# Miniprotein binders against a7ua95r516to809: the designs that were tried, part 165

Target 1, 294 residues: a7ua95r516to809
Amino acid sequence: ASLSLLSISDLVPDLQFIFFWMSNAIEILYFIQQKSPAYMQTIELMDDKAGSKESLLSATISANEEAMTILEEVIMYTFQQCVYYITKTLYVVLPGLLDCNPFGTEPSSEQCRRAAGVCVCAVCVMPEAVRRVVSVFQTTSDLLQQYQVHSEIQSQMFAYLFFFTNVSLFNQLIDKGPARGWFQRSRVLQIQASVKILLDWAKGAGHNHLAQKFFAKFCSTVTILASPPQQLSQMSWKALCAEHPSLKPVQLHRILTQYQLMAELGPLPIWQPSSEDEAYIYRTVDLLESFENH
Key: E = the ipSAE of ESMFold2; O = the ipSAE of OpenDDE; V2 = 0.75 times the mean of E and O plus 0.25 times the DockQ between their complexes.

## First folded at step 10 (miniprotein)

Design jb7 (at its last look DockQ between E and O 0.88; V2 from the best seeds 0.00; counts 0 for: pae E 1.7 > 1.5)
Fold by OpenDDE base, look of step 10:
Structure jb7 (fold): chain B 294 residues (1-294), chain A 86 residues (1-86)
Amino acid sequence: as target 1 above (294 residues)
Amino acid sequence: SDEAERMALDARRMIEEAQRLAEQGNHEEAIRLLLEAVEIAARSGDPYLIAKVALAAIVLALQTGDEDVIRRAEEVLRRAKELMRS
């Protein structure tokens, strides 16, 4: 079955099921953690009938630890299932973000499901490709809120989803960007505007810090590529490394090399890597990001 | 009390038996035992036994593809949560 037809809406029933059980497992874990000290104290206050108290206490502790372990496994399992389904949907919609022209006057034909008539909400005015990505995140947020999932788990979920999104977009841009013309000035500005819309949504959703942290590499890449030649040609390798610490030397070197080709610039001595970084710029294994490094 | 201790022991045995039955694919009987066990657990005064019944219901729901079993597991869970709040 072509992954191209899978929408986040198609996965909502499955996600609802998983989120329901995950939320309840978290609630039960929290209940055990809160009640444990008080219950242990009640056992400790019982009359010691012939050394049975220590055995009862030990058995109770062990049984509670086992229950907590199983709950943690259930939470981890359900979390992984949610991430699997959501990232599968992201994988389908993310490529469209790089090809999106947010400056195009294509009328948003999709009426906001929440309003009768023409909705001018931030989501409805988004380009379709951006809206599809935002819809995945918004649906995830809505489900997490609907099931009152603990805030820490919500943060972990969005951290992973932003990480996945950054890795996916960065790798696609670095690998396919030159061939697809995504390094051209006009296309870079389109990408920059599309990413800004996504980041603005994340800010509005309360995830600004996570978005800034986990999109740093992709944003740095886009920022460099969006810089005017007159400005970027004045920046040394050392200055660029300092301004964009999320980029590895090999990544920065690739970006600058492709920028130079696109802008038809001659060799720029100021962009020459330092002697310390010279060994690292050839480490091609570090060029693309790994999905496993979370 | 000696009665509370007896009820706690009974609830533990019922939970263990429900788990064995669930592993054997006898989900209906497992649910029946969990519904009985949660009430006994509540009367024992041991909050952990209520939590264990709830956990057993969650595990059962995640292991089964049967919608009726899932619905009944949700009932066990709901009852356990009601008793946790009392």
Scores: ipSAE 0.696, ipTM 0.914, lowest interface PAE 0.6, mean pLDDT 90
Fold by ESMFold2, look of step 10:
Structure jb7 (fold): chain B 294 residues (1-294), chain A 86 residues (1-86)
Amino acid sequence: as target 1 above (294 residues)
Amino acid sequence: SDEAERMALDARRMIEEAQRLAEQGNHEEAIRLLLEAVEIAARSGDPYLIAKVALAAIVLALQTGDEDVIRRAEEVLRRAKELMRS
């Protein structure tokens, strides 16, 4: 139809272009930083003919600051363009994680098993929905390495991608979960298994700290929803808030309300919010997360 | 030093003119001027001028939709990096 299927492979040429110029801008930035002390010493050793040394030194400092500003802007711009393209592909593939049955047979896993005889590759065991998300992350990692992008920039890029992933999954679960049946216990366990596979990829790729930090809200949600009723019913609101600090009171309240409904635990609320939190459990403006940082 | 200072002044003026041409949409003339400017900047002995030519080429490559200008910006960058190593 009118909307084209967006895949990471379709964007690789654009990403290669942007990564090439970003990596070169970073290289020029570090060149200026490394040469600045030696060049300033050269100016200081010059003969001060007609006071030109002080004028040259001042102009050089100003030019250096201007070039650094422009380079930082270029790096930020190219970084934002990469994130924009990559997150557009993530937006398309992430909903599949919520519908995925990781215990079912996926065509790609069977294809790999048949072609290789006994396949021991972890990617070949992944459900297709998880594989599509991992493909975006892996392609991004490969491009960053291909263009030798500084490790700090690589970390910042994956921080943005994991943040985006968390917001997208959380918002869809909260907003569409009741209509899509995603709060059913069996479905939550499938979602938990799919996210575990994704987190294992992130750990193996060297991004465990970032994934733990930025997936906290979604993981907390799934952990609560996966809990057995006898265990969860015995936990106080205060204990749940302490165990899951990433969840706002309105979010925790909504999750527990849906849990109680789907576990058929009756209409009377089981969990009593603290008096401080009671003012906030109905702030629906705070229910969904923003894709924009505040 | 006197010729080097003349080269530095010439390179700075060429970079500024290339930036002005790029703002006016004349990307082909801008990149042609940057390719010449990188050699002048190298003879000036001012490493910041070589880096500024490279930066201008990067900015132009990111602004333009013209594949020929992009290819020539890569040439300017390649030459600037070669000169910065020496």
Scores: ipSAE 0.486, ipTM 0.851, lowest interface PAE 1.7, mean pLDDT 83
ESMFold2 (binder alone), look of step 10: mean pLDDT 87; pTM 0.868

Design jb8 (at its last look DockQ between E and O 0.71; V2 from the best seeds 0.65)
Fold by OpenDDE base, look of step 10:
Structure jb8 (fold): chain B 294 residues (1-294), chain A 86 residues (1-86)
Amino acid sequence: as target 1 above (294 residues)
Amino acid sequence: SDEAERMALDARRMIEEAQRLAEQGNHEEAIRLLLEAAEIAARSGDPYLIAKVALTAIVIALQTGDEDVIRRAEEVLKRAKELMRS
């Protein structure tokens, strides 16, 4: 009940707090790394008064290692907290993406209505369900930039968020898709268009490579389902495996089986799994993606 | 200098005591001690002590629910960062 009301805007103050301290911890870590060699050299150049130099050097190394360890723990902790809050928000808004009709005339967002003019920006023309998802990612991006978080940490953050999004959308589509009618061609085309808007945003935000990598399974699934029957029925199992390497044999088999049912196609011998894959198509444990495999 | 070395030793002891106090949940006293330690650390010229002051302030800020302590931790951090850039 309480989760359905949670927006990313409600979490901004908490996220700002965490990002502030995370960014500063990273800065301190960088400072230590940059100053450590010079300081050690300074100790090494000191006159060895009665073996005190080795003891001082050892103590300095130990103190530096301790500080680095604590900083890494702080960075990891703050990173995990950010991911927790952001993914909680994503969990709420992602289901709406699969039900979205991007071809419908949805009224412009209230935010752009306050501007006296029809804003034709890419965000304003987005369907509401897509805009909500994009807003989570955009808010995350804006906060990371505001606090000047190191680029590597930004990349790791988006990698995980895209991973989470892909797993969530893929699992929902595979598990609930048949019952929800998401495998119907018209609905698939809507999903495809919605995902394209999200991917276009990711490209515009500079995350194209990460998005392509981590959305591969979901995109492959949608691409197969969006394919015309005339085209897909001419592709062999081996060709489909080669074209969609992100899909496990059990996943591809499930998708094709559901496609066959939806398109009212008879049995297609050309889609029969190879003898090598035949054992794998029954591994139902591998059907859904795990959130732990990141 | 002998004075810088003495200041470094004092700052180190103060930081260690602040860490101990923070671990005990006495964040107010810990951050007060860190404010004093920051000044001594700065005068010692030891960059590691400055970094330790900043780190300890971050840890306290993440552990405390007291807004005044958080604000003081930010002040310690700001000062430490100013010294890191000098």
Scores: ipSAE 0.677, ipTM 0.905, lowest interface PAE 0.7, mean pLDDT 90
Fold by ESMFold2, look of step 10:
Structure jb8 (fold): chain B 294 residues (1-294), chain A 86 residues (1-86)
Amino acid sequence: as target 1 above (294 residues)
Amino acid sequence: SDEAERMALDARRMIEEAQRLAEQGNHEEAIRLLLEAAEIAARSGDPYLIAKVALTAIVIALQTGDEDVIRRAEEVLKRAKELMRS
């Protein structure tokens, strides 16, 4: 990936090329699916002379498998190339969400609460960082529709883009948050407002179910950090695990430890992990999420 | 029929040869052969062969950086799709 190709607008011609060939490969898939039953029936109705019917059927099955193998490789390759270019752009623009201020310089508390329930652009200035991320998603959606990519492939692409967004934001928040001041209450509320803009876009685009599924870990983290200290201090470890099942014990423990430090609630543990979880709360290998799908 | 089976065999050989030519970097000759194979594959009545012609053209278009080869691959794809409808 060249650094000069990190803007989504610069990548549109390359994405158009890839989507054109992907959509054609998908059309060939539907052709095979449409024609296969009738062709197999034609072979079945043939006069079986000297066992040639079984030989033709075997050759036909082999030809189908070969064609499907090539088709799967083409679709996988084109899908991965699109995702590669799009996520390289996302990787560059996503960190800005953690540093931006969607409330402007002097947002009132009441106006911020009202903005959470209504259109953000009417109350809070949409920061350029949020606009850049929304632009990546919107451009992707527009291209998929322009090339009439099948809805299942569109869903799979946004599932991966939301997964990638969640992993990127979560890892940066957990890894860099202490040094960057991102656990400060005012920063967490700004981050929460910025994420709401993304969730609103996903809902308007028909991807609300995917966003709810794949943003769960990051949203749980922000929800915990945004909680008032009095409310959070009264919740047990068991209750927090039940409320936030997307967080691993090491992740939840790290978030709560940072929250306690930020709120200056003293060094004494407020939230004691269950005996079952005690073995896992210090496993730093489990702290950050992987970008790999398996 | 026996003629359709012979045409299917011929189309398979042409497609395999086109794939070999593409591996050798001779994308222009591979594309020309695929266009010829499309007609034979269609006459065989085997839908998997005409689909394989189209898919092989797509693979060449995606792996080449040559705009002239890409345009020729689009011509093969267009012809194969026409034959698929017939």
Scores: ipSAE 0.595, ipTM 0.883, lowest interface PAE 1.1, mean pLDDT 83
ESMFold2 (binder alone), look of step 10: mean pLDDT 86; pTM 0.850

Design jb9 (at its last look DockQ between E and O 0.73; V2 from the best seeds 0.70)
Fold by OpenDDE base, look of step 10:
Order: structure tokens, then sequence, then C-alpha cells
Structure jb9 (fold): chain B 294 residues (1-294), chain A 86 residues (1-86)
């Protein structure tokens, strides 16, 4: 099937299967961890008939370690499969977020259109491009809750998904932004509004800290680009570095250079990199984010 | 009891054989053995044997493409979990 036709709804059955087994594997892992100390104590309290106790204890420990190892492998495998399917759907829908005009009158969601009346729920008022992204995250959240997946695993999954989303959006904006006009003031404000809707959803879903952490680079980029020329031109390189610590010097330099071109500003001495950063601004290998750094 | 020990040994052997069969791709026979082993494991009173049965069922379910085997694996898992909570 063409990747362009892949929706998160199409993957729900496969994801349900994987989440079911993952959740059960985690449950069994915790069961073993909770029962292991008590069982070992029971063995320790047994009468030592001719040194058999030590051998039994050793065999039990070894069997427990093997079981734990297998469960960890199963959990890791199922986790990776879930992430693989979910990130495929994100890959398809994320480009639409940068082209979205959230200030336009888009029709309400098809689901709410079937209900007699204009639904003003948070999802129905979302632009379609934003709604598609949110739908991936919401479906993931719903499945994790449905199968009662442990909170730590849920946090790890959302951490990775937000990381992936940030890397994808950041790289697209930096690489294609100038050519697509995404650095224009009006388009930047649209992007900023779209990201805010996504962040508001994440906050409502209980993932505010993770979202703030993992979207920091993309948000910093958008914040700089959304800043009025009068304000940004008053900020020194050092001040911008301090305010946006998630950006590498080469990234900040690229953003400011493109901003200067877009705003038709002459050279600004105040934006000149420090002597310490001067060597780093030319490190183009660090310009785009890697998906492997997580 | 001597009977519990015998049951534990039998269950362990059955689980090991099921694992071997699963590794060979004989998931149907493996899951059949697990359906028997889960009851024996429960009677042995060894909670680790129940866990091993459940783990083996999960592994088989993830490896097999056979819907009937998956269904039986779910049954093994359900039964193991019921017995773990008793």
Amino acid sequence: as target 1 above (294 residues)
Amino acid sequence: SDEALRMALDARRMIEEAQRLAEQGNHEEAIRLLLEAVEIAARSGDPYLLAKVAITAIVIALQTGDEDVIRRAEEVLRRAKELMRS
C-alpha cells in the first residue's frame, strides 16, 4: 500500500495485537519480581538435606534470570514494533503541519459533522493537518490506556514519539523552509499556532513535561522566527544562545542568517558569533538532527 | 510434598519441550503441551513455572501466523494469570 494512504486507523488491529502481548509480558515481569524474594526465602528456610539447598537456590536464581531476560526481550521487541508502525504514520502526516493554515475556516471533523450541529470540541476546531497528527498521538494514548500498559513504558513511548516529531519537523523547516516560504512572517505565525495546538493537546494528555523537553529545538526555532525584527535585532548572539540552549551554534547561525534575508536586514554586528562559537558555526554536519541520537 | 515436586519436574520438562518445539517452528504442538503444563504447574505450587508457561505462550503467539495457535496461546496466558492471582 502506498505510504500516502496509510492511516493510523489502518494499523490499529496490528497495534492492538502487539500492545496486548506487550502489556501481558510486563505484567508477568512484575509478577516475577514481586514473587521472587518470597520464594527464595522459602527455599532458604527449607532444611538443608545434604547440601541440596544451595544447588536448588542456584538453579532457581538462574531460571529466574533466564525468564527475566526473555521477558525483557519480548517487551523491547514489542515496543520497537509499536514505535515502528506509529512513526510510519507520523512520517506521512507531519509534513502537512508545516503547510497548515490554522486561521482558515476548515470544516469540522467528519465525525462531528454527523452529529446534528456545529461541534466546538477541541478536536473539531483543530485544522485538519493538526488533527491528523493529534489523532496519531491520541490513538496511541488510547491503546496504551486500553491495555493498561505500565506508566514508565507509556512515558518512554511518548518521549520517543515527541523526539521523532521534533527531529522531523526541525529538519524539514531548516532544510526546506527557505524554499517553501516557511520563514515568511505570516507562515511562521501559522506554524507557531499549529504547534501550540499540538502542545496544548500534549498538556491536556498529561505529557506537558515531555513535550516541552523534546520539542524544545523546534519551538526555539519557531520562537526566533516569530520574533518581531525590532525585538530580535536588539538581542546579541550570546543572549540568543542563552535563551535557546537547545540550538547548536550552527543551527542558530543558520536561523539568524535566513531571518536576516527574509526580513531584508543588513548585517547585524550584534548577531556575530562569539570567538568561542566561531569554529562551530561552520560545522554543517551538526545542522540537521539525527534520528539515532535517542 | 513428593507429589508437588514430581509435578514441578513434569511441568518443567513439558515447558522445556514446548520451548524446543517452538524453536523448531512446531507451534501447534508446543501450545498443546503448554495447555497441559499450565495445570500441572499450578498444582506444583511453583509460581515460576506458571510464569515460564505464560512467557512461552507469549513467545509462540508472537512467532506464529496461525490464528488458532494465537487463540490457544491467549487461553494459556489467561489460565496462567488466573492461577497466579489465586
Scores: ipSAE 0.709, ipTM 0.918, lowest interface PAE 0.6, mean pLDDT 90
Fold by ESMFold2, look of step 10:
Structure jb9 (fold): chain B 294 residues (1-294), chain A 86 residues (1-86)
Amino acid sequence: as target 1 above (294 residues)
Amino acid sequence: SDEALRMALDARRMIEEAQRLAEQGNHEEAIRLLLEAVEIAARSGDPYLLAKVAITAIVIALQTGDEDVIRRAEEVLRRAKELMRS
C-alpha cells in the first residue's frame, strides 16, 4: 500500500494475518505457564532407574528457556509489526484534526445533508477528520476482539497508539502552529472539541484511563490555550506547572508565549518562570517529544 | 517412564532438525517434519516440547510468504493445540 492510499481498511488483511499468529503465540505462552510447575515437580520426584533423570531435567530446563525466549521474540515481533502498520495510518490522518472545524456547516453524512434547517454539527456524529482517526482506533479494537487477544496486550497496544497520537499532535501543534494559525483561540476551541470526540471514543471503548494518561501533554496544551485570558492571566507560573505537570518548562513557556501573542495581552511577560525553571525554558532540544517510549 | 524419556529425546532431535531446515529456507520440509514431531512430543508428556513444535510452526508461517507452507503450519498448530487440551 502507498502512502497516498494508506487507509486502515487497506491494511486489514495484513493485520488479520499478524493478529492470528500473535494470538496463537500468546495462547502457547499461557499453556507453558500453566503446565510448567506440575511438570517440573513430576521430574523432581522421578525414580531414576535408567540413570537418565539428570539428562531429562537438564533438557527440560533448556527446552523451557528456548521456548520462552523464542515465544517472547515472536510476540514482540508481531506486536511491533501491528504497531508499525497502524501508526503509518495514524501518521497520515492525525494532522487533519488540527485543521478541521467540528462546529462548521459542512455536511459529513448523508443524514446531515438531508436535514433541512438542522445545524450540521448538531446532527452529525463526527467531522470527517475525526472519523478517520476513530476508524483507525475502532478497526484496531475490532481486530483485537475478533482474535481474542489477551486484555493486557490490548491495553499495551492502545497505550502505544495513544502515546503516538499525543506525540504527533503535540509536535505538529508546537512546530507548525504559529505558521498555520493554530494558536488562534477560535482554532484552539475547534481542536479541543475534536479531541473531546476522541476522548469520548476512548471512554466508550474501555480505554479512558489510558487516554487520560497518554494524551495528558496534548490535552494540557489545549486546555491552557482554550482558557479565557482573564482566568489564565491570574494564574502564576508555579500554579500552571502544578496543574499541568506533563509539560516541560520549555514547552509551557512556548505555549504561554504563543497564548500571550494571540490574546494580544501586550509585550510584557505575564508568567515569570521560577528560578529553578529559568535555566530550562530555552532548552529547544526538549521542546518536541520523541516517538521513542519515554 | 522410559518410553516417555525416549520420545522426549526423539522429539527434541526432530524439532532441532526442523529449525535448521527453516533457517536454510527449506520451510516445506521443516513443516513436514513438525507434523510428525507433534505426535511424538505429545506422547513424551513434555509440555515444553509440544509448545516448541507449535512455536516453530508459528515462526515458519511468519517468515515464509508461501501460502501452501502457511496452510500446513496452521495444520501443525491446530494439531498441537488439540493435543495441549487432551
Scores: ipSAE 0.661, ipTM 0.906, lowest interface PAE 0.9, mean pLDDT 84
ESMFold2 (binder alone), look of step 10: mean pLDDT 87; pTM 0.869

Design pn1
Amino acid sequence: SDPYLIEFAELLLEAVEKLIERLGDPELLKRAIELMTKALDIAREAEELAREGNPEEAEELRKRILELLIEALRLMAEALRLARE
ESMFold2 (binder alone), alone request of step 10: mean pLDDT 78; pTM 0.723

Design pn10 (at its last look DockQ between E and O 0.34; V2 from the best seeds 0.00; counts 0 for: pae O 6.0 > 1.5)
Fold by OpenDDE base, look of step 11:
Structure pn10 (fold): chain B 294 residues (1-294), chain A 85 residues (1-85)
Amino acid sequence: as target 1 above (294 residues)
Amino acid sequence: SDPYLIEFIELLLEAVEKLIERLGDPELLKRAIELMTEALDIAREAEELAREGNPEEAEELRKRILELLIEALRLMAEALRLARE
């Protein structure tokens, strides 16, 4: 009950605090890393007044190592907390993406209606379900920029969020898709259009490479399911494996089996797994993606 | 004397003040503010000494600043740990 009410906007005050702390800790760590060598060199160049130099150098090294260790712990902790809160919000909004009809006339968000004109910005024209997902990513981007978080940490944050999103969407599609009718061509085309809007946003935000990498499994699944039966029935197992290398044999086999059932296709010998893959198609443990293997 | 160190300590003080607003009291955060305030005062003194041409004395003060900041960071980390529990 309480999780369904959690919006990214409700978390902004908490996230701002965590991002502020994370950014500052990163800045300190870089400061220490950059200045410590020069500082140690300065100590080494000092006149050795009664053996105090060696003691000072040792104490400085120890203090720097300790400071760096603590800062790394703080950075790791704050990063994990950000990811935890953001992924909780994603968990709530992601299911709506699979049920979204992007071709429907959904009313523009109330916030953009308050401006005297129809806002035609890319976000305002998005379907509500897509907009909610994009809002989580945009808020994350805005906070990372506001607090001037180092670009590497920004990349790691988006890598994880895209990974989490892909796993969540992929697992939901594979597990619930047949029962929900998401394998029907019309529904698949809706999902494909919704994902395209998200990918277009990621491209506009400068995260195109990360999005392409981490959404590969979900995109491959949607691409296969969106393919016309006439086209897909001409593709061999080996060709499909080569075109969709992000999919494990068990995943591809499951997708094709469900596609065959949905499309009322008879047995297709051309989709028969190779002798090499035959042992792997029964590994049901590998069917769903794990959140732990990041 | 790195003007960046003063700015940094000021940012840390602001961060701890925000932590106190959120987490409330903990004596740990109050103590962290005391240590960072002391570090800020010493950092200003070190900057003055470096400007006056006493870089060796300024460098001795830098060691003390780092010690105070490390202890402040430990207290802040402990306060955050206790807030999870």
Scores: ipSAE 0.016, ipTM 0.410, lowest interface PAE 6.0, mean pLDDT 83
Fold by ESMFold2, look of step 11:
Structure pn10 (fold): chain B 294 residues (1-294), chain A 85 residues (1-85)
Amino acid sequence: as target 1 above (294 residues)
Amino acid sequence: SDPYLIEFIELLLEAVEKLIERLGDPELLKRAIELMTEALDIAREAEELAREGNPEEAEELRKRILELLIEALRLMAEALRLARE
């Protein structure tokens, strides 16, 4: 498809179609799972003249299994199509979170004044870069609700979207952070505030546990970088690994190296890796995360 | 009484009709509706045969209903695949 067609609003008609079919497939699958046992029990109670009920029972079992296979394939295909289109939109808007300044920049005075006369809406307190990301998540949530998609599938979709967001933000920060000045303390604090707004949205939307699980790597990174030098310099390598288990040794090492450069600190003995980790801190092939592993 | 098969057919018919509104490709979905309509007619015939004391013939019709349902599902899935390619 054309690269110019990546706005979430431009994708809504296609997403509506995909969510509609996914929802129908889920409904049919649920019907089979919930009603088929009672039907098979009815067959078992039939008058068995010449064993003909065994043939019907066998055909029923075979047909139900084949129907469920077809429906599961449709659900998987439609789910993958949804996440494909949604993540292409996220990929475009997520880098802006690393550049935006949520502090000291007031919403327009007119926006704040209008909100003061009635309940304050989220748009008055949310930077535009964060609003673009939240808009993708909120549009997704609205579509899932509109088409009454089963709650388990909704959770799986947001689990993947949060995973994708985490990988994208982490990789951008690690890869481009030195050149873009994103490791400077004022920038880290701005990034931390922007991420908090996303986490607050996820909590309000009922996805707090998923966000805590799947944002862990990026959040750990920002937490370390935002820590005051007096506090962080008191934490050993082992303590940091224990507090931030989502970070690989090469990732933690790179984050601490950038922290030392930003804070103009010399090497700290307490940050020396354990003997087990020393072999892994220079494995640059393990530094960035893959979008393929969920 | 076969409330399971009748509910199954009705659920599929609802899905197919809604898909037609969105896809604009009537060939595969038209065939799916034809199969589901035939399945409903067969379901009524199977109930009458069972009521009249011909359970073996009713059972054969129920197997045919199952075959029609699976083929209709395959046509619906194919229509989705073609619409997204």
Scores: ipSAE 0.505, ipTM 0.851, lowest interface PAE 1.9, mean pLDDT 82
ESMFold2 (binder alone), alone request of step 10: mean pLDDT 83; pTM 0.795
ESMFold2 (binder alone), look of step 11: mean pLDDT 83; pTM 0.800

Design pn11
Amino acid sequence: SDPYLIEFVELLLEAVEKLIERLGDPELLKRAIELMTELLDIAREAEELAREGNPEEAEELRKRILELLIEALRLMAEALRLARE
ESMFold2 (binder alone), alone request of step 10: mean pLDDT 69; pTM 0.560

Design pn12
Amino acid sequence: SDPYLIEFAELLLEAIEKLIERLGDPELLKRIIELMTEALDIAREAEELAREGNPEEAEELRKRILELLIEALRLMAEALRLARE
ESMFold2 (binder alone), alone request of step 10: mean pLDDT 74; pTM 0.649

Design pn13
Amino acid sequence: SDPYLIEFAELLLEAVEKLIERLGDPELLKRAIELLTEALDIAREAEELAREGNPEEAEELRKRILELLIEILRLMAEALRLARE
ESMFold2 (binder alone), alone request of step 10: mean pLDDT 77; pTM 0.705

Design pn14
Amino acid sequence: SDPYLIEFAELLLEAVEKLIERLGDPELLKRGIELMTEALDIAREAEELAREGNPEEAEELRKRILELLIEALRLMAELLRLARE
ESMFold2 (binder alone), alone request of step 10: mean pLDDT 71; pTM 0.553

Design pn15
Amino acid sequence: SDPYLIEFAELLLEAVEKLIERLGDPELLKRVIELMTEALDIAREAEELAREGNPEEAEELRKRILELLIEALRLMAEVLRLARE
ESMFold2 (binder alone), alone request of step 10: mean pLDDT 76; pTM 0.666

Design pn16
Amino acid sequence: SDPYLIEFAELLLEAVEKLIERLGDPELLKRAIELMTEALDILREVEELAREGNPEEAEELRKRILELLIEALRLMAEALRLARE
ESMFold2 (binder alone), alone request of step 10: mean pLDDT 77; pTM 0.723

Design pn17
Amino acid sequence: SDPYLIEFAELLLEAVEKLIERLGDPELLKRAIELMTEALDIARELEELAREGNPEELEELRKRILELLIEALRLMAEALRLARE
ESMFold2 (binder alone), alone request of step 10: mean pLDDT 77; pTM 0.712

Design pn18
Amino acid sequence: SDPYLIEFAELLLEAVEKLIERLGDPELLKRAIELMTEALDIAREVEELLREGNPEEVEELRKRILELLIEALRLMAEALRLARE
ESMFold2 (binder alone), alone request of step 10: mean pLDDT 77; pTM 0.720

Design pn19
Amino acid sequence: SDPYLIEFAELLLEAVEKLIERKGDPELLKRAIELMTEALDIAREAEELAREGNPEEAEELRKRILELLIEALRLMAEALRLARE
ESMFold2 (binder alone), alone request of step 10: mean pLDDT 77; pTM 0.692

Design pn2
Amino acid sequence: SDPYLIEFAELLLEAVEKLIERLGDPELLKEAIELMTRALDIAREAEELAREGNPEKAEELRKRILELLIEALRLMAEALRLARE
ESMFold2 (binder alone), alone request of step 10: mean pLDDT 78; pTM 0.722

Design pn20
Amino acid sequence: SDPYLIEFAELLLEAVEKLIERLGNEELLKRAIELMTEALDIAREAEELAREGNPEEAEELRKRILELLIEALRLMAEALRLARE
ESMFold2 (binder alone), alone request of step 10: mean pLDDT 79; pTM 0.739

Design pn21
Amino acid sequence: SDPYLIEFAELLLEAVEKLIERTGDVELLKRAIELMTEALDIAREAEELAREGNPEEAEELRKRILELLIEALRLMAEALRLARE
ESMFold2 (binder alone), alone request of step 10: mean pLDDT 78; pTM 0.704

Design pn22
Amino acid sequence: SDPYLIEFAELLLEAVEKLIERYGDEELLKRAIELMTEALDIAREAEELAREGNPEEAEELRKRILELLIEALRLMAEALRLARE
ESMFold2 (binder alone), alone request of step 10: mean pLDDT 78; pTM 0.728

Design pn23
Amino acid sequence: SDPYLIEFAELLLEAVEKLIERLGVSPELLKRAIELMTEALDIAREAEELAREGNPEEAEELRKRILELLIEALRLMAEALRLARE
ESMFold2 (binder alone), alone request of step 10: mean pLDDT 77; pTM 0.676

Design pn24
Amino acid sequence: SDPYLIEFAELLLEAVEKLIERLNIDPELLKRAIELMTEALDIAREAEELAREGNPEEAEELRKRILELLIEALRLMAEALRLARE
ESMFold2 (binder alone), alone request of step 10: mean pLDDT 76; pTM 0.673

Design pn25
Amino acid sequence: SDPYLIEFAELLLEAVEKLIERAKKGDDPELLKRAIELMTEALDIAREAEELAREGNPEEAEELRKRILELLIEALRLMAEALRLARE
ESMFold2 (binder alone), alone request of step 10: mean pLDDT 70; pTM 0.606

Design pn26
Amino acid sequence: SDPYLIEFAELLLEAVEKLIERLKAGDIELLKRAIELMTEALDIAREAEELAREGNPEEAEELRKRILELLIEALRLMAEALRLARE
ESMFold2 (binder alone), alone request of step 10: mean pLDDT 78; pTM 0.684

Design pn27
Amino acid sequence: SDPYLIEFAELLLEAVEKLIERLKKGEVDIEELLKRAIELMTEALDIAREAEELAREGNPEEAEELRKRILELLIEALRLMAEALRLARE
ESMFold2 (binder alone), alone request of step 10: mean pLDDT 75; pTM 0.646

Design pn28
Amino acid sequence: SDPYLIEFAELLLEAVEKLIERIRETGDTSTAKELLKRAIELMTEALDIAREAEELAREGNPEEAEELRKRILELLIEALRLMAEALRLARE
ESMFold2 (binder alone), alone request of step 10: mean pLDDT 77; pTM 0.713

Design pn29
Amino acid sequence: SDPYLIEFAELLLEAVEKLIERLQKIADETGNTEMAKQAEELLKRAIELMTEALDIAREAEELAREGNPEEAEELRKRILELLIEALRLMAEALRLARE
ESMFold2 (binder alone), alone request of step 10: mean pLDDT 80; pTM 0.761

Design pn3
Amino acid sequence: SDPYLIEFAELLLEAVEKLIERLGDPELLKRAIELMTAALDIAREAEELAREGNPEEAEELRKRILELLIAALRLMAEALRLARE
ESMFold2 (binder alone), alone request of step 10: mean pLDDT 77; pTM 0.708

Design pn30
Amino acid sequence: SDPYLIEFAELLLEAVEKLIERLKQLAKDHNNEEIAKKADELLKRAIELMTEALDIAREAEELAREGNPEEAEELRKRILELLIEALRLMAEALRLARE
ESMFold2 (binder alone), alone request of step 10: mean pLDDT 75; pTM 0.698

